# Designs tried in a protein design chat: VH-VL binders against Apical endosomal glycoprotein (Mamdc4). Part 32

Target 1, 160 residues: Apical endosomal glycoprotein (Mamdc4), of Rattus norvegicus (Rat) (q63191r268to427)
Amino acid sequence: SHHMATDFETGLGPWTQLEGWTRNFSAGSMVSPAWPHRDHSRNSAYGFFLVSVAKPGTTAVLYSPEFQGSVSYNCSFTFYYYLHGSEANQFQLFVQAQGLNTTQPPVLLRSRHGELGTAWVRDRVNIQSAHPFRILLAGETGPGGFVGLDDLIMSNHCIL
Key: E = the ipSAE of ESMFold2; O = the ipSAE of OpenDDE; V2 = 0.75 times the mean of E and O plus 0.25 times the DockQ between their complexes.

## First folded at step 20 (VH-VL; framework fv_bebtelovimab)

Design fin2 (from j3 with heavy chain T31S, light chain N55K; at its last fold request DockQ between E and O 0.89; V2 from the best seeds 0.81)
Fold by OpenDDE, fold request of step 21:
Structure fin2 (fold): chain C 160 residues (1-160), chain A 120 residues (1-120), chain B 109 residues (1-109)
Amino acid sequence: as target 1 above (160 residues)
Amino acid sequence: QITLKESGPTLVKPTQTLTLTCTFSGFSLSSFGVGVGWLRQPPGKALEWLAFIYWDDDKRYSPSLKSRLTISKDTSKNQVVLKMTNIDPVDTATYYCAHRGYAQYYFDYWGQGTLVTVSS
Amino acid sequence: QSALTQPASVSGSPGQSITISCTATSSDVGAYRYVSWYQQHPGKAPKLMIFDVSKRPSGISNRFSGSKSGNTASLTISGLQAEDEADYYCQSWTRDNVVFGGGTKLTVL
């Protein structure tokens, strides 16, 4: 497959620019009832995911590598997130185009807020950009909550 | 059962460096989201936050005292140390260490506090 | 810097209800989302009474309740008892700062 898929099982992959996100798993360290019992990739307590640090006033931001769409093929981004344990949980997906001379402000494509249950939520966004772009995944954990990411999948023909 | 206990000198001379140690049990500072803070309270005065250290060694300091404070941890010993330089009589206070759990915006467990008197 | 303002003192008779306010400055409103309250008896460490504005830790009497309106958080103690006589502190937590109010001395008459 030509898909860029990151399941965080062995590392961050190309998602190396991050603030406030950390790789973790559930087994043996159920920090809170809000944590998922299993990751999405392997459906395992020992499976890894990204968790937003629950530090006050801290928004976790994960930056994708730069992607380039084509005239013939649009990019689509599939991802899984987990928001549980707090109505104050937040998750946002931004797309930021990298112009030749200027970087465009991030454009909000997805925004989720609150308690979404004890399940990994699948989502997908279509990205049309004439310019190279990056995806920004932002998470903010509410009190006693959990915000997580897993299985970030960029479509084929979306060139890295 | 979470417990914390402060230790260090109870009498310090001005200009010296105050070193306080918080020894805790019932939790690990390697646990995600956990942190330990230092606070103080001058006699008859309000509580004041001094510093905080997270499990990942991220540190926060009181803006007004930042230049004088250093917080560190020894996870293997379940200890957090606070150093305060250039101590002054105004720093006379009961010093507390306290626990912060995952995703908490408060201190749920406190040490009993240790009174530190600064005098010549 | 951030500041939380409390009344210096409040008083009430046994059985009455009293309220202690904690007001943030306008610039601190954002930091006021999750206010906590501590009770402190003389010579003792602070004790958490309310967190996240209105949540009560296990073992804390339901006589203690918290609320918030605008930039003012409030601690209400109903059915006032002699043992409630203590200092009470509100507290907020931001990314880089933890702030306490000046404290309120509650006297039970």
Scores: ipSAE 0.901, ipTM 0.945, lowest interface PAE 0.4, mean pLDDT 95
Fold by ESMFold2, look of step 20:
Structure fin2 (fold): chain C 160 residues (1-160), chain A 120 residues (1-120), chain B 109 residues (1-109)
Amino acid sequence: as target 1 above (160 residues)
Amino acid sequence: QITLKESGPTLVKPTQTLTLTCTFSGFSLSSFGVGVGWLRQPPGKALEWLAFIYWDDDKRYSPSLKSRLTISKDTSKNQVVLKMTNIDPVDTATYYCAHRGYAQYYFDYWGQGTLVTVSS
Amino acid sequence: QSALTQPASVSGSPGQSITISCTATSSDVGAYRYVSWYQQHPGKAPKLMIFDVSKRPSGISNRFSGSKSGNTASLTISGLQAEDEADYYCQSWTRDNVVFGGGTKLTVL
């Protein structure tokens, strides 16, 4: 089920970038051999993806709108990522509880590191939270590397 | 091939504003991840980083000199400009500009440098 | 800007191996992870010799090698030659700063 889907072709959709992520595509400039030849959503060199800026000491952060909690059903989140060209690439997915009377630290649900080949990788997490929550996506590009995102898909059980 | 060249005055008087231009070829500051830095080296002394500008106009300045420095770029002219206010004899140095490519943690190409002497 | 400490000088005879150290003054987690090394002959611009701790640009002799242990990076020059006589700088890059070491003068005896 595809309740909320973001393919970055016309912008960030409901996602907010805090810093360090930017939309780009492969055909406009041959930036680096580490870059994908095509995006995921359109399978095209002119299709857009998010790329982590490769600035020293900079962690790119993207976060979702606030979703409501549920005791009955999991919120399913499917996403595609691309890590190539450096053993130091990092990608992390966190969930952070909202609406509590004290600040809660984000909870790490996925961590991917290094070199994953020349392919967009599909992954999925299931989130069950009694409290409202946000999803946070963090990337850091290693020297000479690439960290990218495309096709962020929330199931119908993820309620705004 | 990537080349960079520094230009500006060779002799300046104390209290003036020093303006240095880095003119480059073989790359564009519109290219994702690219940047240009400014450094200096007083005669017989160590290299000192001054400022840096990224392709997206993001900027960094040496903390000890930040109040005196302004860096800017003109992507269409392949130029980066550094201004340093309130010049003092201690600022006598060879000034370099240098290229940073995509995802690099180093400067791979350097200009030949230009000596700036501050009169007493 | 000198959060990186190098010895002021080092010397060796032709054919020997020498090592130049570069020690970070602060041991922040993740800070100073990537160190590069530059060679500078008198009157010339610096030349990149090693990047990302241990990698060599094309055209740089394998006599030059880099390594890092804890907060100390090392440049090793084996088979020392007269042309290696120069100043050597280490450099790292943090979010807000580019940091150079104070430089090491290598003398070939």
Scores: ipSAE 0.719, ipTM 0.882, lowest interface PAE 0.9, mean pLDDT 89
ESMFold2 (binder alone), look of step 20: mean pLDDT 90; pTM 0.929
OpenDDE, look of step 20: ipSAE 0.878; ipTM 0.939
ESMFold2, fold request of step 21: ipSAE 0.656, 0.604, 0.600; ipTM 0.876, 0.846, 0.848
ESMFold2 (binder alone), fold request of step 21: mean pLDDT 90, 90, 90; pTM 0.929, 0.929, 0.929
OpenDDE, fold request of step 21: ipSAE 0.897, 0.900; ipTM 0.944, 0.946

Design fin3 (from p2 with heavy chain Y32F; at its last look DockQ between E and O 0.71; V2 from the best seeds 0.69)
Fold by OpenDDE, look of step 20:
Structure fin3 (fold): chain C 160 residues (1-160), chain A 120 residues (1-120), chain B 109 residues (1-109)
Amino acid sequence: as target 1 above (160 residues)
Amino acid sequence: QITLKESGPTLVKPTQTLTLTCTFSGFSLSTFGVGVGWLRQPPGKALEWLAFIYWDDDKRYSPSLKSRLTISKDTSKNQVVLKMTNIDPVDTATYYCAHRGYAMYYFDYWGQGTLVTVSS
Amino acid sequence: QSALTQPASVSGSPGQSITISCTATSSDVGAYRYVSWYQQHPGKAPKLMIFDVSNRPSGISNRFSGSKSGNTASLTISGLQAEDEADYYCQSWTRDNVVFGGGTKLTVL
């Protein structure tokens, strides 16, 4: 069971703070040969997902709403990403604690780079934080590449 | 098929503002990842990049000419406009507009170019 | 002055192979990782010949190839033909800048 799931089919859900990401669909495969032919949520050419803007030297960042964890159980975050068409593609997942006296730097939990094929890749992280936190999803598209996100799923132990 | 065509005055006087229009077909600036750039080439000299506009209206300018350049788009007309102020004879060149696709680090389609001569 | 340096001219006889180099300045080598090449005949617009170091667009002769070693990208033209006589420009793209080399005039003897 999951507390919050966003498949981007009808909108961004609570993932409304984004820089360099855009909601798009796979039917636009004419945009790039590296473009997914189908989304993950519906396995459809007309399904939606997030795409990095692919501007040279620019990192796209998606910010979650603020969450707080449970004392007894770990908050878990499951997500799917797509890295194809360039060895220079990069995806990173950060967790940033909130509510502190000073701004804390994001903590890197996942880092992926390169060509991963024509498939959505599933990943899952457990998030343990003594303070409220946000998740940061960063993508950088290499030349001729594609970086995408789909199906962002928070467990019931992630309290919004 | 993607095509681009430059239009505007071919003769401009010093200190005036040069306005060039790029009219294109075969693609739309509403398409994610797409952009259009302006470049120029003085007679017998190298290519020089001037400006670039993305589908989301993000803009880039040559560092050396930024203060003189303004790039804009009209998506409904499939046009991109470049304005260059305080024109000088040194700005005499063939001006090109060119297409850039998603995640491209190059220009794949070019207009034929238009020669702009600056003379009093 | 240009961040990408090309030789001013190269020459070769028909049937020979020639190479044109494009070297990034040492201060910004990482920024110019991906290089493209354009061919330009007199009075014509540039034509994309190689993109992203070594990829050839559809319709471009396999006589044209690209490579890179260190901070130097190279365009090689094999089986040189008279029609190859033109100017060649290398180009790269950073976050806020598009840079061209000074161009190389290729003469077929």
Scores: ipSAE 0.718, ipTM 0.894, lowest interface PAE 0.8, mean pLDDT 94
Fold by ESMFold2, look of step 20:
Structure fin3 (fold): chain C 160 residues (1-160), chain A 120 residues (1-120), chain B 109 residues (1-109)
Amino acid sequence: as target 1 above (160 residues)
Amino acid sequence: QITLKESGPTLVKPTQTLTLTCTFSGFSLSTFGVGVGWLRQPPGKALEWLAFIYWDDDKRYSPSLKSRLTISKDTSKNQVVLKMTNIDPVDTATYYCAHRGYAMYYFDYWGQGTLVTVSS
Amino acid sequence: QSALTQPASVSGSPGQSITISCTATSSDVGAYRYVSWYQQHPGKAPKLMIFDVSNRPSGISNRFSGSKSGNTASLTISGLQAEDEADYYCQSWTRDNVVFGGGTKLTVL
C-alpha cells in the first residue's frame, strides 16, 4: 500500500530540489570508488539515484509536496540511502509543518552519519501531524565520500 | 595522466585585459564533481587563489578581485579561460591552473605556471 | 592577513623531525575543517603532500604526516633530507573561498 513512489528513473517525480541533489547512475558515471555499483530500484548499473553534489560547504536539500495533516493516522515514509567513502557523510530527514501564518521550524526525525558500507540501507519513519507538512531530505558528502537516495515511498495514509 | 598547461602573453601593458588559457588532458570538465581553478604567485610572495569553475558552470571568485575577473570553460576544447581587466604592475606573477576532482577540498594536479610581467 | 597563519620559516638538521603549523584565525571554526598541504621548490609548481588533514597521496613518503587539533593543523616531516628544503603552504576550502596560508620556508641546515 504505497501511494507515492519515486525511483528517479525519469526525473524527480513530485519532489523538489532546492540545492545539491542530482540524478545520476553508476555505469558511465562512476567517478570515484565511493559510488555504488548499482542503484536500488532496478538493481542495475544503469538505474538512477540521487547523489549529493560534493561541493565544499554545500548541504543538498530535497523536499516533498505538501501532505494533508491527520490526527488519526500516521503517514509512513520508507526510503533507501547510501553512505560510503567518508566518515564525514551526513544524512538527515526532517518534517516541516505548514503553520497558520508562519512555516514552523523543521523537526528532525532521522540522522545518519559516516560510513555505512556498500549496500543501500532501508529506513522508515511514521509521521503524524495535525497540520499540512512537508518532508525534507538533507545530505552532505564528506571528502571523498558518497551520499545517495533511491526509492522514496509514501504510504496510502500520506494524502496530497 | 592528468596534465594542465597555462598559455597567454608574457608581457602586458597596464590597463590591458589579460587573457589566460588553461589547456588540459586526462579529464573532462563535463565529469561530475570536477573543476578547475586559477591561482597566482607574485615573485617572492605567497600563493593567491583567483577563481574556480565547477563542471556544472558554477563559479567562485576571490572577493578582492571579483570585479576584474571572468572565468569560463569550453568543455569541447578541454580549456578554461581566465580574463583579468585593468591590469596593473602589481598583477605581475606566475599564474597557475589546477585540477579539483570529485569531492576534493584541494588541488591535486597543477600546471607548470606561466609568468606574466606587467610593464610600467 | 590570511585567515590561515603559518610561521614564516622553520629549520632543522638532516635526520631531525620538524613541524609546521597552520592556524585558522576565523571565529567560524567549521569553515576550515579540512586542511591540505603543498610543497613548492623554487621555480616549480606546488605539489600536494597531505590532503583532508592527514591523508597522503600515492607516492608521497611516509616521512610526511599531517594532523589537526582545534584550529591548528600541523605538517610533520621526519628524517629531514636536503630535498625537503622548500616552501610549504596549508590550504582550506570553504563554500565560497579557497584560502592559502602565507607559506613557510623550510631550511635544512
Scores: ipSAE 0.655, ipTM 0.856, lowest interface PAE 1.0, mean pLDDT 88
ESMFold2 (binder alone), look of step 20: mean pLDDT 90; pTM 0.927

Design fin4 (from j3 with light chain A31S N55K; at its last fold request DockQ between E and O 0.91; V2 from the best seeds 0.81)
Fold by ESMFold2, fold request of step 21:
Structure fin4 (fold): chain C 160 residues (1-160), chain A 120 residues (1-120), chain B 109 residues (1-109)
Amino acid sequence: as target 1 above (160 residues)
Amino acid sequence: QITLKESGPTLVKPTQTLTLTCTFSGFSLSTFGVGVGWLRQPPGKALEWLAFIYWDDDKRYSPSLKSRLTISKDTSKNQVVLKMTNIDPVDTATYYCAHRGYAQYYFDYWGQGTLVTVSS
Amino acid sequence: QSALTQPASVSGSPGQSITISCTATSSDVGSYRYVSWYQQHPGKAPKLMIFDVSKRPSGISNRFSGSKSGNTASLTISGLQAEDEADYYCQSWTRDNVVFGGGTKLTVL
């Protein structure tokens, strides 16, 4: 099956940044020991990932386009994250129903905190919604830390 | 070696606009996460934060002084400029610029400070 | 946002330990989670002594330590020496503001 994949090598693809997520690569910044030495998609110091801007009190927010609802199929979303260098790092994944009369609260599906080592971590959620929906990805970098994303992969059941 | 140096007039008259320049070396304001702040300290008084600028041109201002302050950067000159309008004798202080590195919640390197005196 | 409150002065004798407090009075405790401490001798720029509540920069004596309990951060100086006589400021950094305490004058008796 074909997948909608975003590896950040040329941009955000279908994702929209509201605040705080920025494309970068390991060799370009030489910013901190907390940064990964290479991205996930290319396993390269020159491969791109998203990074939270690491400004105090700032939550980075990225959201998907609106996907169609389905009662029959799960939209499977696979993603990679990197949390290192601070016990205060935070990453959260929400789903928000769309197309209803009132604004619906986002529903938390994944929460990760702190120090997860020096490796990109693979995770997956399965989303079933009778209504159209968006995925929200939020990150907040703790002091001296790093919060990053790479390889956002939507299954073919995630339909625009 | 990171260094910062403040420059500008040492004596100003009330109602004038104060322009202070922070010239720095050992880092670039194009570097992800880096920023420069301005602070002041009236003689015998506490430190007071004035403004901050991030590498991506995002800016913060002290709420009590926001209407009087403008911070800007010139990355090619390694400079950060602070302008403060409608100067008053209470603005007499030593003015400092200071460096913030990636993901820091503090200022690690400071300039030596420059005293600005506002005449009566 | 609310101020960080420090005592105006503190004193101690050589060899003793002293503690300087820094209390956030805001209901937004999360905004003041990380506190840094600066030492300032007369006529000099502030010098970073402690960051992220309890971490020490390279070259700073281990006689200086930091801690935090609830809304109150503390700087502790053990084995007090004459050179420790200075003004001390706590500082926190929120999304919108950088906040400094009012300063504490440490007198070594």
Scores: ipSAE 0.662, ipTM 0.876, lowest interface PAE 1.1, mean pLDDT 89
Fold by OpenDDE, fold request of step 21:
Structure fin4 (fold): chain C 160 residues (1-160), chain A 120 residues (1-120), chain B 109 residues (1-109)
Amino acid sequence: as target 1 above (160 residues)
Amino acid sequence: QITLKESGPTLVKPTQTLTLTCTFSGFSLSTFGVGVGWLRQPPGKALEWLAFIYWDDDKRYSPSLKSRLTISKDTSKNQVVLKMTNIDPVDTATYYCAHRGYAQYYFDYWGQGTLVTVSS
Amino acid sequence: QSALTQPASVSGSPGQSITISCTATSSDVGSYRYVSWYQQHPGKAPKLMIFDVSKRPSGISNRFSGSKSGNTASLTISGLQAEDEADYYCQSWTRDNVVFGGGTKLTVL
C-alpha cells in the first residue's frame, strides 16, 4: 500500500495532470484580498497551494493518479480548499472509475459554491470502488474571487 | 497608477503587416491573473476585441480575425505586441490596448488609442 | 453583428433617468453572467462605468447603476446631465471571446 500526501511545497507530486490550476503562494503574489494570507500545510505566506487561474470561462481540473482500493479497506481522501471573495466560486470533487473495458463517467461527491470565508476548509470523502479510480478536483473562480487547494491526502490502504 | 500607450505606424498600405506595441506601467505582466488586450474601433463604429494575452502567455484571439493576429509579450519591457497580417482599408480604426486585472471580466484601464489608417 | 444587442440611440432631458439595454442572443445566455459597461466620449478612450452587472468602480458617480434580468442587462443613468452625452457599450467576457454591444448613443436634450 502507498500513502499519498501532497502539500505542494516542493511540487505537484503525483498530481501532474492538471489544467487551470497553478502552484503558487500568497507572499508577493497576493493581488486580491480574496487570496489566503497563508497556506494550510505550513501556515505560511510562502507556503504553496494550488490556485485556480481565474480566467473567464475556465474550470480548473486536477486529476489524481489512479488508485485502487483493497478488498478489506476502502479509500478515504482528505483535502483542503479555500473559497473566498465571490459568490460565484465553485469547487467540485468527482470520482471516476476506470473499468476494464470502459471508463465510467465521473461521479460528483462534493460540490461547494459561493463564499466560504477566510479559512481553509477541511473535507473528507470515502471512496468505495471495485475498480481503479481517479479523483477529479474542479475549481472555478468567480469575479474577484479565489479558489484554492492544499494538502491532498489519500489513505494508506489505497494503492497507488 | 496604471497607464497604457499604443505605438506603431499610423499609415499602412494594404496587404502589409501592422505591428502595434503597447507599453504600460503601473503593473507587471508577470503578476498572476493579469492580462493585456487589444481592441479597435473603426471611425464611427463599435468597439471590437482583437486579442488578449495572459501573464502565463496564454492567448486569445477574436474568432473572426484569429488567422491574421499574433499577440506576444515582453514582460521585461512591459510591452505587448500585436501583429495583424494582410491589412485592408477595412482595418482602418483606432487601436487600443487595455488592462485586465486578476479575476476581472472587464478592462479597467485603457490606452488613449492610436489611429491606424490603411490606404494605398 | 455582435452577440450583444443595444439600442442605437436613447435620449433624455436633464434630470431624467434613462436606461440602456443590452440583450444577449439565446445562444449566449449561458455565458452572459458578467456584463460591463463603458462610456465613451468623442475622441476619447472608453471608460469603465459598471462591471459585474451592477458594481461601480471607484470614482464613478452613483447616478450610474447596472442590473440584469434574464438575458438583458441594463445601464441606468439617473439625474441625467449634459456630460452624460456619450456612447455607451456593454461587454461580456467568455473563455475564448470578448464581445461588445453595438453601442448606444445617448443624447441629452
Scores: ipSAE 0.901, ipTM 0.945, lowest interface PAE 0.4, mean pLDDT 95
ESMFold2, look of step 20: ipSAE 0.648; ipTM 0.866
ESMFold2 (binder alone), look of step 20: mean pLDDT 91; pTM 0.932
OpenDDE, look of step 20: ipSAE 0.876; ipTM 0.939
ESMFold2, fold request of step 21: ipSAE 0.643, 0.597; ipTM 0.869, 0.852
ESMFold2 (binder alone), fold request of step 21: mean pLDDT 91, 91, 91; pTM 0.931, 0.929, 0.930
OpenDDE, fold request of step 21: ipSAE 0.899, 0.900; ipTM 0.944, 0.945

